# Ledger of designs, part 5: VHH binders against Integrator complex subunit 15 (IntS15)

Target 1, 373 residues: Integrator complex subunit 15 (IntS15), of Drosophila melanogaster (Fruit fly) (q9vpf9)
Amino acid sequence: MSMSIDSNKLLLRKGDMKLDNYPTCAVEALTRLETLIASRNKQNMVMQIISEFIFLERTPKDGDVRKSQALPISQMNLFQEFQLIIALIEYFSRPGRDATRNAIFLSLFGSHLTPQRSKLLSRLISTAVSGSVAPLLSSAGTWMQQVGCKTPLSLEVAQNIVSDFISYSRKTPEQLKQLPMVGPHFAANFMVAVADLYLNEQRSPTLNPPPDALLDTITEWMMENPTLCQASQQPLVLPAGAIAMPFTTPLAGLLRWVVLAPLVSNRSAYSNLHLSLLRALQQLVSSGESTALPSQDLMQIVKSLQSYCARLAESKTDPQADAAYQKCMERFAQAVQIALSSNCITNQIQLLCLLESLPPHKLMKIVIEAHKK

## First folded at step 10 (VHH)

Design u04 (from k18 with S56Y)
Fold by ESMFold2, look of step 18:
Structure u04 (fold): chain B 373 residues (1-373), chain A 119 residues (1-119)
Amino acid sequence: as target 1 above (373 residues)
Amino acid sequence: EVQLVESGGGLVQAGGSLRLFCAASGFTFSSYAMAWLRQAPGKRREWVALISSGGYTYYADSVKDRFTISRDNAKNTVSLQMNSLKPEDTAIYFCAKDYMDYFRALDYWGQGTQVTVSS
């Protein structure tokens, strides 16, 4: 069929929807999108329906050709945002195919993320956490994997969950504590993202620990849900033709927390988290997972320890006598030993050389020497 | 009309390197994820590497740490640096465009460029 015919059909289908019945027109748009997305040849119509009838956006100054790449301008008020969130919760809660839910979620939030759409996504996910809305959280978990758990898109969602449930609450709500049971894939991907926000010198010049309540929550999740780090290993249910992006376990980022924590904190929760991480690492290695601790993440930990030791040298402190450094290295050596014994690390010669560059630690020295033979 | 033109293929010895290039036109290149696919003789086409509009990269397990995808939004090009090549990497390599930036449905690709890795 010709592009002229498709353009005429697009105009006719836009005339079928009425904006004066918000949020009813958004619900109708969602059902229409299921068919249009399956066809794959209607992406411009899909994008226009989402923009105009779901997010109530307009194109800025339609006659200005220089604005052709400009993002749409939101016309949604706060009441309409609330109505849309409720409508989306209801839509994703209805019985149906997971592939369809995921196709809709990816279409709504997989492109054209205006500031309004990003904030609405974060509010939607926080509402789904509060309501324990498992089908929506399943789609959000799939979305996080597909956009990448460490991209700005996912990190904004993770930061907003921390704000909503940790920073602006006196006690962690029960619904957040139960998230691994309700949405284990989403909880695992959230841990990947939130682990990247703290104790990470690539994101901040100082080692900023996670809030105490967040640390306690994640530690309890790991202790009470021993298979949680395996949640992303299940095959994704994706729309036809979509490619599953590689999953990431939260082990590497959380290991960075527990290894670097002695530099900034004495909280005992890190010891409990460390034990849970070692158990989860061994389970993943035993199940054949070869990417549980990517070498690049381990090298990042080495770089942070090198920076700390440089500061110790400036204060004329011997790292071998520094109790915090020794505790960091003990935890690090235990994890590295498990990962090296499985042959699950690429570039391990480079890693071993970097580990040797650190001030000596007796367990780490044993681990290095055992794997150079 | 969307056009993707691959180049840079050839014959290389095992352990060697090649760099593939893809010139893109007919769409707003900077708004879409781009990918490389490959198809070995008698086998189905498989995904190799993907780069988002923002430069985030993803790799199939079989090529991770050996291949590097990159993009140049000013030149509308995507490239694939292929190191430590193995005979199993022998295939026609196709440059592909995602349906949307993060939908991950690769629905358009070029004619391809042949890569042959000898033992």
Scores: ipSAE 0.270, ipTM 0.684, lowest interface PAE 4.2, mean pLDDT 83
Fold by OpenDDE, look of step 18:
Structure u04 (fold): chain B 373 residues (1-373), chain A 119 residues (1-119)
Amino acid sequence: as target 1 above (373 residues)
Amino acid sequence: EVQLVESGGGLVQAGGSLRLFCAASGFTFSSYAMAWLRQAPGKRREWVALISSGGYTYYADSVKDRFTISRDNAKNTVSLQMNSLKPEDTAIYFCAKDYMDYFRALDYWGQGTQVTVSS
């Protein structure tokens, strides 16, 4: 007598959920989402449940949700936000399927983030970092990859972490130092985002270096774990049939840091970071993975150097005599040499051609000649 | 059944423009984010652009300011305007559906359309 578990009866009717007790209703909602999230046809319901019972957002009665571009207004107070953060931490700390957890996280913090949800996300992640909540950080890492590590959403998260742990702290908290161990995927993706925030002329006309404490933290991470950059390459645990977004490694961004650093800073930390990057690149070579360094990212470095050389020319300074430029090129050449040898760079020919456009550097010339054959 | 049919690909010279189209059927189009992916020969498939159900757009860094993704919910179509094309943009372009919207994940993609940019 095969008890046909009448799977039909758990028709989770939205009507059965009461808003009378927050955050209990949010927890209940999360539990219900576990079942609903697996159904492709119930996505609207999922979103409604999230909006109403988790974030306490009011949907404008009259307006065709489709027409009202108006972001739902959350009625959550600060205390409720705090309660939600705690509830989420507890929920994600429960034993469960990673795929389900990740799907729920993505559902909570998708692309249609209200400012309130975004703020809450940042606080949630900061709390997770502080508490070393590994499952939540894993989901956050997955989230960053799916939304893109260099997207405004990811950058906002990264900025908030920097603010919370670096800007307002005299000393780097131990919890941040442990982040690579607790949440390696998140740490790696965080590094991608952070690397994009600084020494990036695409973001700012000026080369803005990272805060010293951040630089030191990243340097320490890389020195202690040269394989950390590979953490971004870990397969995502997603629902069945789902396709993972491509990963991004922090290597290119960090390389930009170390290569351009001589233009703005003489801190020894950049040298240490550079060494660690070279080691990391060497390890990638052994793995045969070719997607570690997009040529486009490296070309951006070249453009920055071109711009600098143009400024030198305006000042009638010979780039050959400029110590900063020479140091930039040295670091760059070393990294490119290793990367080319490992076949880790995409579109190598284009990069080499662009490198040839720079004022000559002895080591770079050797590297170019060795690989243009 | 979910169907995604890409069109608009072809041969174009560097600096030129193309507009790709994707016709979607078999699901409530307006409720899902849509994306464009591309795969160059010998390379991994990469994300190009995404447009959410709400109309928010996101781009890969490599195509930012050159490509524009748009959607027409009335026609169940998503398009990719590609300007200032480069040889490195040569790839098969795929239209993809996000199964849950909001950058969750992609579950379907079409057969793709070939884009070739000649130097």
Scores: ipSAE 0.204, ipTM 0.623, lowest interface PAE 1.8, mean pLDDT 88
Fold by OpenDDE, look of step 12:
Order: structure tokens, then sequence, then C-alpha cells
Structure u04 (fold): chain B 373 residues (1-373), chain A 119 residues (1-119)
């Protein structure tokens, strides 16, 4: 007897949850979710509770099946949003099972993610960064991996962090500097997202460098903790039966930064970042991790360099005489050498072939010859 | 009882296209995320694409920009448009129900449909 969704709503209403007592009803709802989230058959109820008592959303009345695709509209005001953020921070700071916490987080910011929820999520995470709320950041890191670090949602979160802590700040706040220590998994996934936002021809026809303060922050993170990139590889704590999404390391994106940087910037921070990346790659060699540096991402770098060389050709400039190209290739060759030696690159032959298509560079040639055999 | 029935598989040449379909029954379809998985011979089952109950789509990096997942809540169906197919895409493709949206907690999947991409 499939107890009708209505009977379950009635049972929840009978539990003295009053919508007029916000945020108390949200806290109560979260507590109830702890039990419900463990049940595979109660997803609808979970989502309803979240929508009604946490986000105060109006569910479209069942009558217009066609309109049922409309996202619920939240009736939350700004003050209630603030109350919810505080309530969530407090809730996630409570002792509990990591799997349950992560499940709840994913449920809150899952399929029913409205623009308002998305905005709230960004604010929540920014607040968590500001407050160094480790458990919440852990859940956020898990969330980013599950939804994908390069998805629009993750990128929005990353952009908001950059906006809040870099763009609107005179100086990088200490809280952001400490992020790798407080939430290493989140920090790593954040780096994946941020790396994807800049110096990426797939995002923009122009190679847009990151803000100076962001570059400095990331460089500092990598210099202080060369193993930070490995934090993305940590097993996720998920409920039983859940499938973990593949991890993504920030290595490829950051490598793109340092390799392409000579085309747009002469900042020394890129050299420091490059050195840190090489160190990180060396550590991966010892671990035997083969998925840390996808060949596809490296091929993207090659394509960008090809484009640049094409522009040089149009200007009748020899790539061998171009200092920027030479520096790009030097950095690239060093990284590829280490990565190939550790066998951490997929489809190595394809990559090598593509690298051969570039104007010759002495070090790169040596690297290619050493590994084509 | 939850039922998921896949269709649309077949043999295709590299660079070709296929469209897979999945008919779902036995649960409130509109309330659940749906996913496509694939399993190649001798390999582990891997995630390919997911569409949330709200219509948000996510893809594995290996299929990004080539595959498109969509759903029709009125018909309780989920589809996977596969373009620019590669030999590496050869696998049994499964339609799956996610009992926790975005959680990738898959509890049911169909019998699968074979996709073979020839070089």
Amino acid sequence: as target 1 above (373 residues)
Amino acid sequence: EVQLVESGGGLVQAGGSLRLFCAASGFTFSSYAMAWLRQAPGKRREWVALISSGGYTYYADSVKDRFTISRDNAKNTVSLQMNSLKPEDTAIYFCAKDYMDYFRALDYWGQGTQVTVSS
C-alpha cells in the first residue's frame, strides 16, 4: 500500500512543524532529514520537507501538469536567508556522521536547485570560508565533486568566492589563506574550478589571466602544501549504495596557467607556481596515481600554443625567436617529462604526436624522443 | 515495482550517432534524477550522464559536448543522444534511477542496451 505523498505530509504536519516559526522549523526539518535520508524510498518526502520547511518554497499545485516543470518559488526574504545560513552553519557544526551530513548537503542543493538556492549556497559557502567551518566545507567539497568541479554550479560558487575574498577585498583575508588547512578537499576542488575560469580558450576567445591576488593566493597554497592537489583524490564519504563521481585534480588547469602565462604576463608568481606544480607531480610519481593529469587537458594547452604560433606566422615571426613561446615550451616540457616518467598521463602516444606538431623546442624534443621509443 | 527498459542501441561507425531511450515505470519519475551508465568489456561500470529532476544535466568528461541527456516527465522517459561516437564508447549502456538527486545513489538500473562503435 503505497502511502500517498499526502499521508506523509500529514504525518509531518502532525509533528508540530509550523511554517510561522522560522528558522526553528528549518532546524527541525534538518533533524528529521537525518532519519529519512537513510531510506531509499523516502526521497520524495525528503525533497518536500526541504522545499517546504527549509527553503519555504511554494510547490506548484498538481493541477497544471505542464507547469509542473516550473521550479518552486521560494518565499524567503533576505532576513530569513540570513537566518537559514546561520542555522545551517550551526547544524553542520554539530557532531554527526559525515555520510549523513554529506547526504543532507547534497539533498539541500540537488535537483531542486533554484536560482535562489544557488545564490544561497554561494553565500553559505562564503560564510563557511569566512568562519573556517571545517565540517561544512568538507560537505561542500564533496558536493563539488559529486556535481562536478567544472559545472556551472561549481563555477558559480568559485566565482563568488573570488568576488567576495579577492575582488572586493583590499587584501586577501586570512581565512582564505587558511582554506587549505581548514578544508583541503574543498580547497582542491575550488582550485579545479578556479583554474578552469582563467587562461582558458574554451571559456573565452582571449586568454584572460586570473586576478593578481588570486594567483598569489593559489601560488602560496601550492608552495606551502605540494600535496594539496592530492586532497581531491580522497575517497568520498557517502551513504551506502552511493556512487562516487570521479575526482578531478587541479594540476592540469594550473599547468595550463603556468604554461600559457608567458603569453599574457611576466609575473614571477607563475614561476613559483610552476615549481610547485613540478614538485606536486613528483609526489604523484611516487604514489602511482594515473588519473591525476588527463591527456585531454594537456592537449588543450597544445591547441592554445598552436593558435599562438599561427598568429606568429601571420606576423612573419619565427617561433624560435619568440621568447614567450620558448618559455611556454620550457615549462610545458618540464612538466610533461615528470608526468610521463610517472605514467600519470592517459593516451601518452596521442599527446606526444600532438606535441610534435608544435614548432620545435630543444627540451621538448628531448622529452618526446625519450618517450616515443 | 521499478522498471527501466533501455532501447536504441546498435552498431554504428566511428563518428556516427545513436539515440538511446529508457522507459521508466513503478515510481514517481518526475521526482528522481535519472542517469546513464555504461560498462565496457572487462571494465567497471562508469557514469556517463545524469539529469536531475529539475532538468539540470551533468556529463562525464569523456562524453562532454558529444552526449546529451534529456527527459520527458510526461512520458516517463529519459534519452541519451550520442554524437561523434568513438570506438571507446563501445559498451552496454544502462538507464539508472538515482534515489538521491545529485548524490549518485543509484538503486535501480535496466538490463542495458549494447552500443558498438566500429573503427
Scores: ipSAE 0.147, ipTM 0.641, lowest interface PAE 2.0, mean pLDDT 88

Design u04 (from k18 with S56Y)
Fold by OpenDDE, look of step 10:
Structure u04 (fold): chain B 373 residues (1-373), chain A 119 residues (1-119)
Amino acid sequence: as target 1 above (373 residues)
Amino acid sequence: EVQLVESGGGLVQAGGSLRLFCAASGFTFSSYAMAWLRQAPGKRREWVALISSGGYTYYADSVKDRFTISRDNAKNTVSLQMNSLKPEDTAIYFCAKDYMDYFRALDYWGQGTQVTVSS
């Protein structure tokens, strides 16, 4: 009697877990996942357990399973969401293997990430930041790297942190200031994400500066810990067989900030940030890491400057006489000089060629000539 | 037994296009993420693209905007459309199963298909 694959699915669902006691059933589910994830062949069950017992999602009965790729809808109320957040914080604070913790985190917030789960993730991370929950932040940092720091999901998380800690606060909370100490990997990846959100013409036709408080926070982080950008290079603790995503450093994005800042702001914080970035770049010389500054990211800066110069031309303004442009180029040239000396820029020749396309700047010319040979 | 069979490889000129296919069997295909890996001569195997069970896609930076991964759950197939091919894309391409669905935890891969891009 070949019990149909369907009957086995039903039997596996009918595990001893009761939905009537939330969040206890979620905690139990998490515990069970530890074992199931290790089996590597029970992904469907893992996802079902997560959906049903952790996020309380229901699959719409009526839809032709084939046609209605309708995302499961969570039946969680706000209180249950809060309970889940607390339960997760507690769970991740328990002693355990980092690999298992990260595997669980990734499973919870992976391919089946619904808008509701995404919101919950953001709240969870914000709560973790507020509570300085180091293990959870470590998992979150790993998660951001695996999904990509510049992906919509990561950006959403970053935006929510900015909203929670910067936009709604008159003063930057101490917990955010301590984030590099509590969760350096997450902090670094967070910086990648936030750097991508502002002063980025790929995101907005207008160069939107970061909020002042955010700028100050990032600047402070960089000043206090020049090696913070290297935290993104930490090896990931992943499940067996998992391939780590390449790391992304915040250096390129932050460099874009400081280089383009003169076009939109005169805040001294950018000068301090610039100095910190130069120091960080100098430190990379010793590490031999050649991927710290992707040429593509730097080329983006050049494109922005090209665009600015085009506008100057339209207004019959000489870029040589434009103080903002000169300051941009000064900062850019200093950084590029150090970066080239450290061999941390990919496709250097292409970058140099593109830099030559800009209106001439004394220091930049020197830098280009020194390295085009 | 899990089986992954790659096809579609071949010789192509730089700037050309190629589409790889992978037929999967021996597991519930729709429940797992699928990935493409590649290994160039003398280099380590690297991931190229991944598609989750839910259809979310990830790409290596080196292939972003040039390659497109897709899946057909009804046919248990995953495909990789490769456009604007470069000599650097020359490698054996492998279809792989991700048991962690979206995080590139790979437990099975096929024998691979050779892609050669001539200058």
Scores: ipSAE 0.036, ipTM 0.526, lowest interface PAE 3.1, mean pLDDT 88
Fold by ESMFold2, look of step 12:
Structure u04 (fold): chain B 373 residues (1-373), chain A 119 residues (1-119)
Amino acid sequence: as target 1 above (373 residues)
Amino acid sequence: EVQLVESGGGLVQAGGSLRLFCAASGFTFSSYAMAWLRQAPGKRREWVALISSGGYTYYADSVKDRFTISRDNAKNTVSLQMNSLKPEDTAIYFCAKDYMDYFRALDYWGQGTQVTVSS
């Protein structure tokens, strides 16, 4: 095996894979990796080829105190970064061979990336959104599920899409609006990620609403694509022997948006989103190994409402007289009723006890009493 | 040559706890996801928990909230803390290495460690 690795490295440096043939050597590396990835004995060589010929990285020199933990150092200039993005778009634009394409994507962009590879990934995905590159977006959706939609890597991608298409764009591009049609699995996973970024006290001490254009885009996606939340439940196409990581639907995070929104916003788009979420909850087909609304996510909503009620107490305001709180509880009660009736919640007794700790609301009290019996 | 050596198994009463350990050698430990598999008598081997090279953890539904996987890259070890054990957790537990961090394809080389949970 050692001789094979050294021979292949030398061959790659002396043929079409020479470093001075960029981006040609990256394209040839991708082609050669398709056969090498199938061989489990070749993982070190695959990693080395990716690092040296695709990302143009060098191994850190001796003397590093954390050498075993050190990441490769990128030597790419900005022009080469652009060339690589174009080459990857062209490579991943090829339809078919889903398992191979996903294996290559996952090999390039695993769950522990250098900052430079993370930046390249984000720009690659943004470019694929702009170009409506469905096969690449399918691989990106698989990647988000495999690394986890709420991990820093996935959140960085989601933040960069918001930045590129919402914050730095005066007009939401048509390509973002059509993303559910082009890459439904990626769109669903993107919604999981952005739902975690906003109106979430685990991420920020302030309930920070999403930008208006993002809210409008997500609301339109949900209204026009009623099966979008189920896109995460489709079986992954992975190489033989690979383990699909648990899928996540965007329902819980978006529910947090619509339930907590009255505390920070009067935008009517949240009412439309709420109705779409209730419809999606009624239509959801749950797998036997995961649920659409983990009780932990719902208890997070309760904790945010408790914090708000504590602030009302400091200002001596009765929660039953607070219009924002009453609207939060109305939306929450409607969603909880549907979720309990659809058997979409685990550990529901603990949730019901926490709900009783909130200042009373007529509809929520009815829901709690109906399901404790 | 990749070596994974499991330890820490034993007999425990239902509701009890055990901590499993895996010592790894023969590869760049910090670059790979590590996992625990288990095989109950007469059953197929199943995935239990995984920890990525970056430290993110994933669990099978049957053990979620009861088991905790962790890793120590300085010592090349991965651990599985098992709490609130049930008779259904009785199995041989195997330490596994991801073929590549991003494939989630798991290999195992050890003989495993027996965990037995009495009723």
Scores: ipSAE 0.167, ipTM 0.643, lowest interface PAE 5.4, mean pLDDT 83
Fold by ESMFold2, look of step 19:
Structure u04 (fold): chain B 373 residues (1-373), chain A 119 residues (1-119)
Amino acid sequence: as target 1 above (373 residues)
Amino acid sequence: EVQLVESGGGLVQAGGSLRLFCAASGFTFSSYAMAWLRQAPGKRREWVALISSGGYTYYADSVKDRFTISRDNAKNTVSLQMNSLKPEDTAIYFCAKDYMDYFRALDYWGQGTQVTVSS
């Protein structure tokens, strides 16, 4: 058929296109991929086109990667990387179906993700944040949900954004201000990821607080965008036949920040964040949304408090006299009270038993007694 | 060309356990996400569990905390450990391949293995 002949013509001329027509050959490849991916055949051809024409990679020869997993080798220079980022920004900005954009994004960054492709993805997303490129950020948000917001792939993207806009002054925190309005799903998923990176003993043996500018940014987002934590609950627009992975709300991870913060920080921003989290949680309770706070996430907070109290016991310090512990428990009790009253917590009985193992706190004791039979 | 062969099904009492296995061939197994689906008689096929090439696991709410998916890239196998089985878990279980590693569109599945949970 003539469409098959046109496809073979593209493959036949691949060598000339790499030398003479970059980034034009990448743009042509993206257009051809739309039809190939939709028909769900020729998966190897799709992967070869992406590797050879978009990322300019070669298949490793025997002996190139000895005693190691074979990975494609990038032949792209820095100028070509810049050209690709611009071409992708332009491609995703074109009018078109969200499902098609998401299929392309998932194909580019959902298979055979080499370290080089991961760096390109991070640069692409950072550029899209700076340029407020809503369609690309929408696809990136979908991608984060589909690969999982707390997986190494998503955490790498989140850490690179923190590095670019906050830690190393490559860009400024002010450029993040509009992200919740431009890409609310991506902003929500980014919050899940960064919440996992800081004040989390599963990630580090030390409770490392977020950078001040990141904390201030997240606090401002939560205060000014009351529906942001619900942004991931909208149905995903996916290619036909694709399975939507479960969404994750940032509430539990951010609650961990505000509850554990008194152990490491006196910043008043945590009080403002705590208030905005209580308001967001109350709004979810009022809407009838259940399972907003998975009990496993809340139990991790308890485990961190238990560890702190064990250290207090070693120094023979009474938790009742420890101002930091009392402040942690005050914040925790306020959130748990709201969540329990609406059945927003999975495995409530297990959580209540674990909370009783902590040294007593006046409000938490009242909350536990009100909900145990 | 793609071949997925399930095994390990059988009869079990409620509360019991079974382990399902899937042998895969005809593609580069380590590059793709793999999944388990199930279909009860007269019901629509539903997704049960998925594991990415990197080992990240995802579960349907109905089986979360009871089922565990795992993979062995050296043997090209996917397993599903099913604990605390209930009569509603009775179904034919199919091993399935994702179109790509993180695409989440399952495009091939095997002939299935029967799991029956009595009482």
Scores: ipSAE 0.373, ipTM 0.750, lowest interface PAE 3.7, mean pLDDT 83

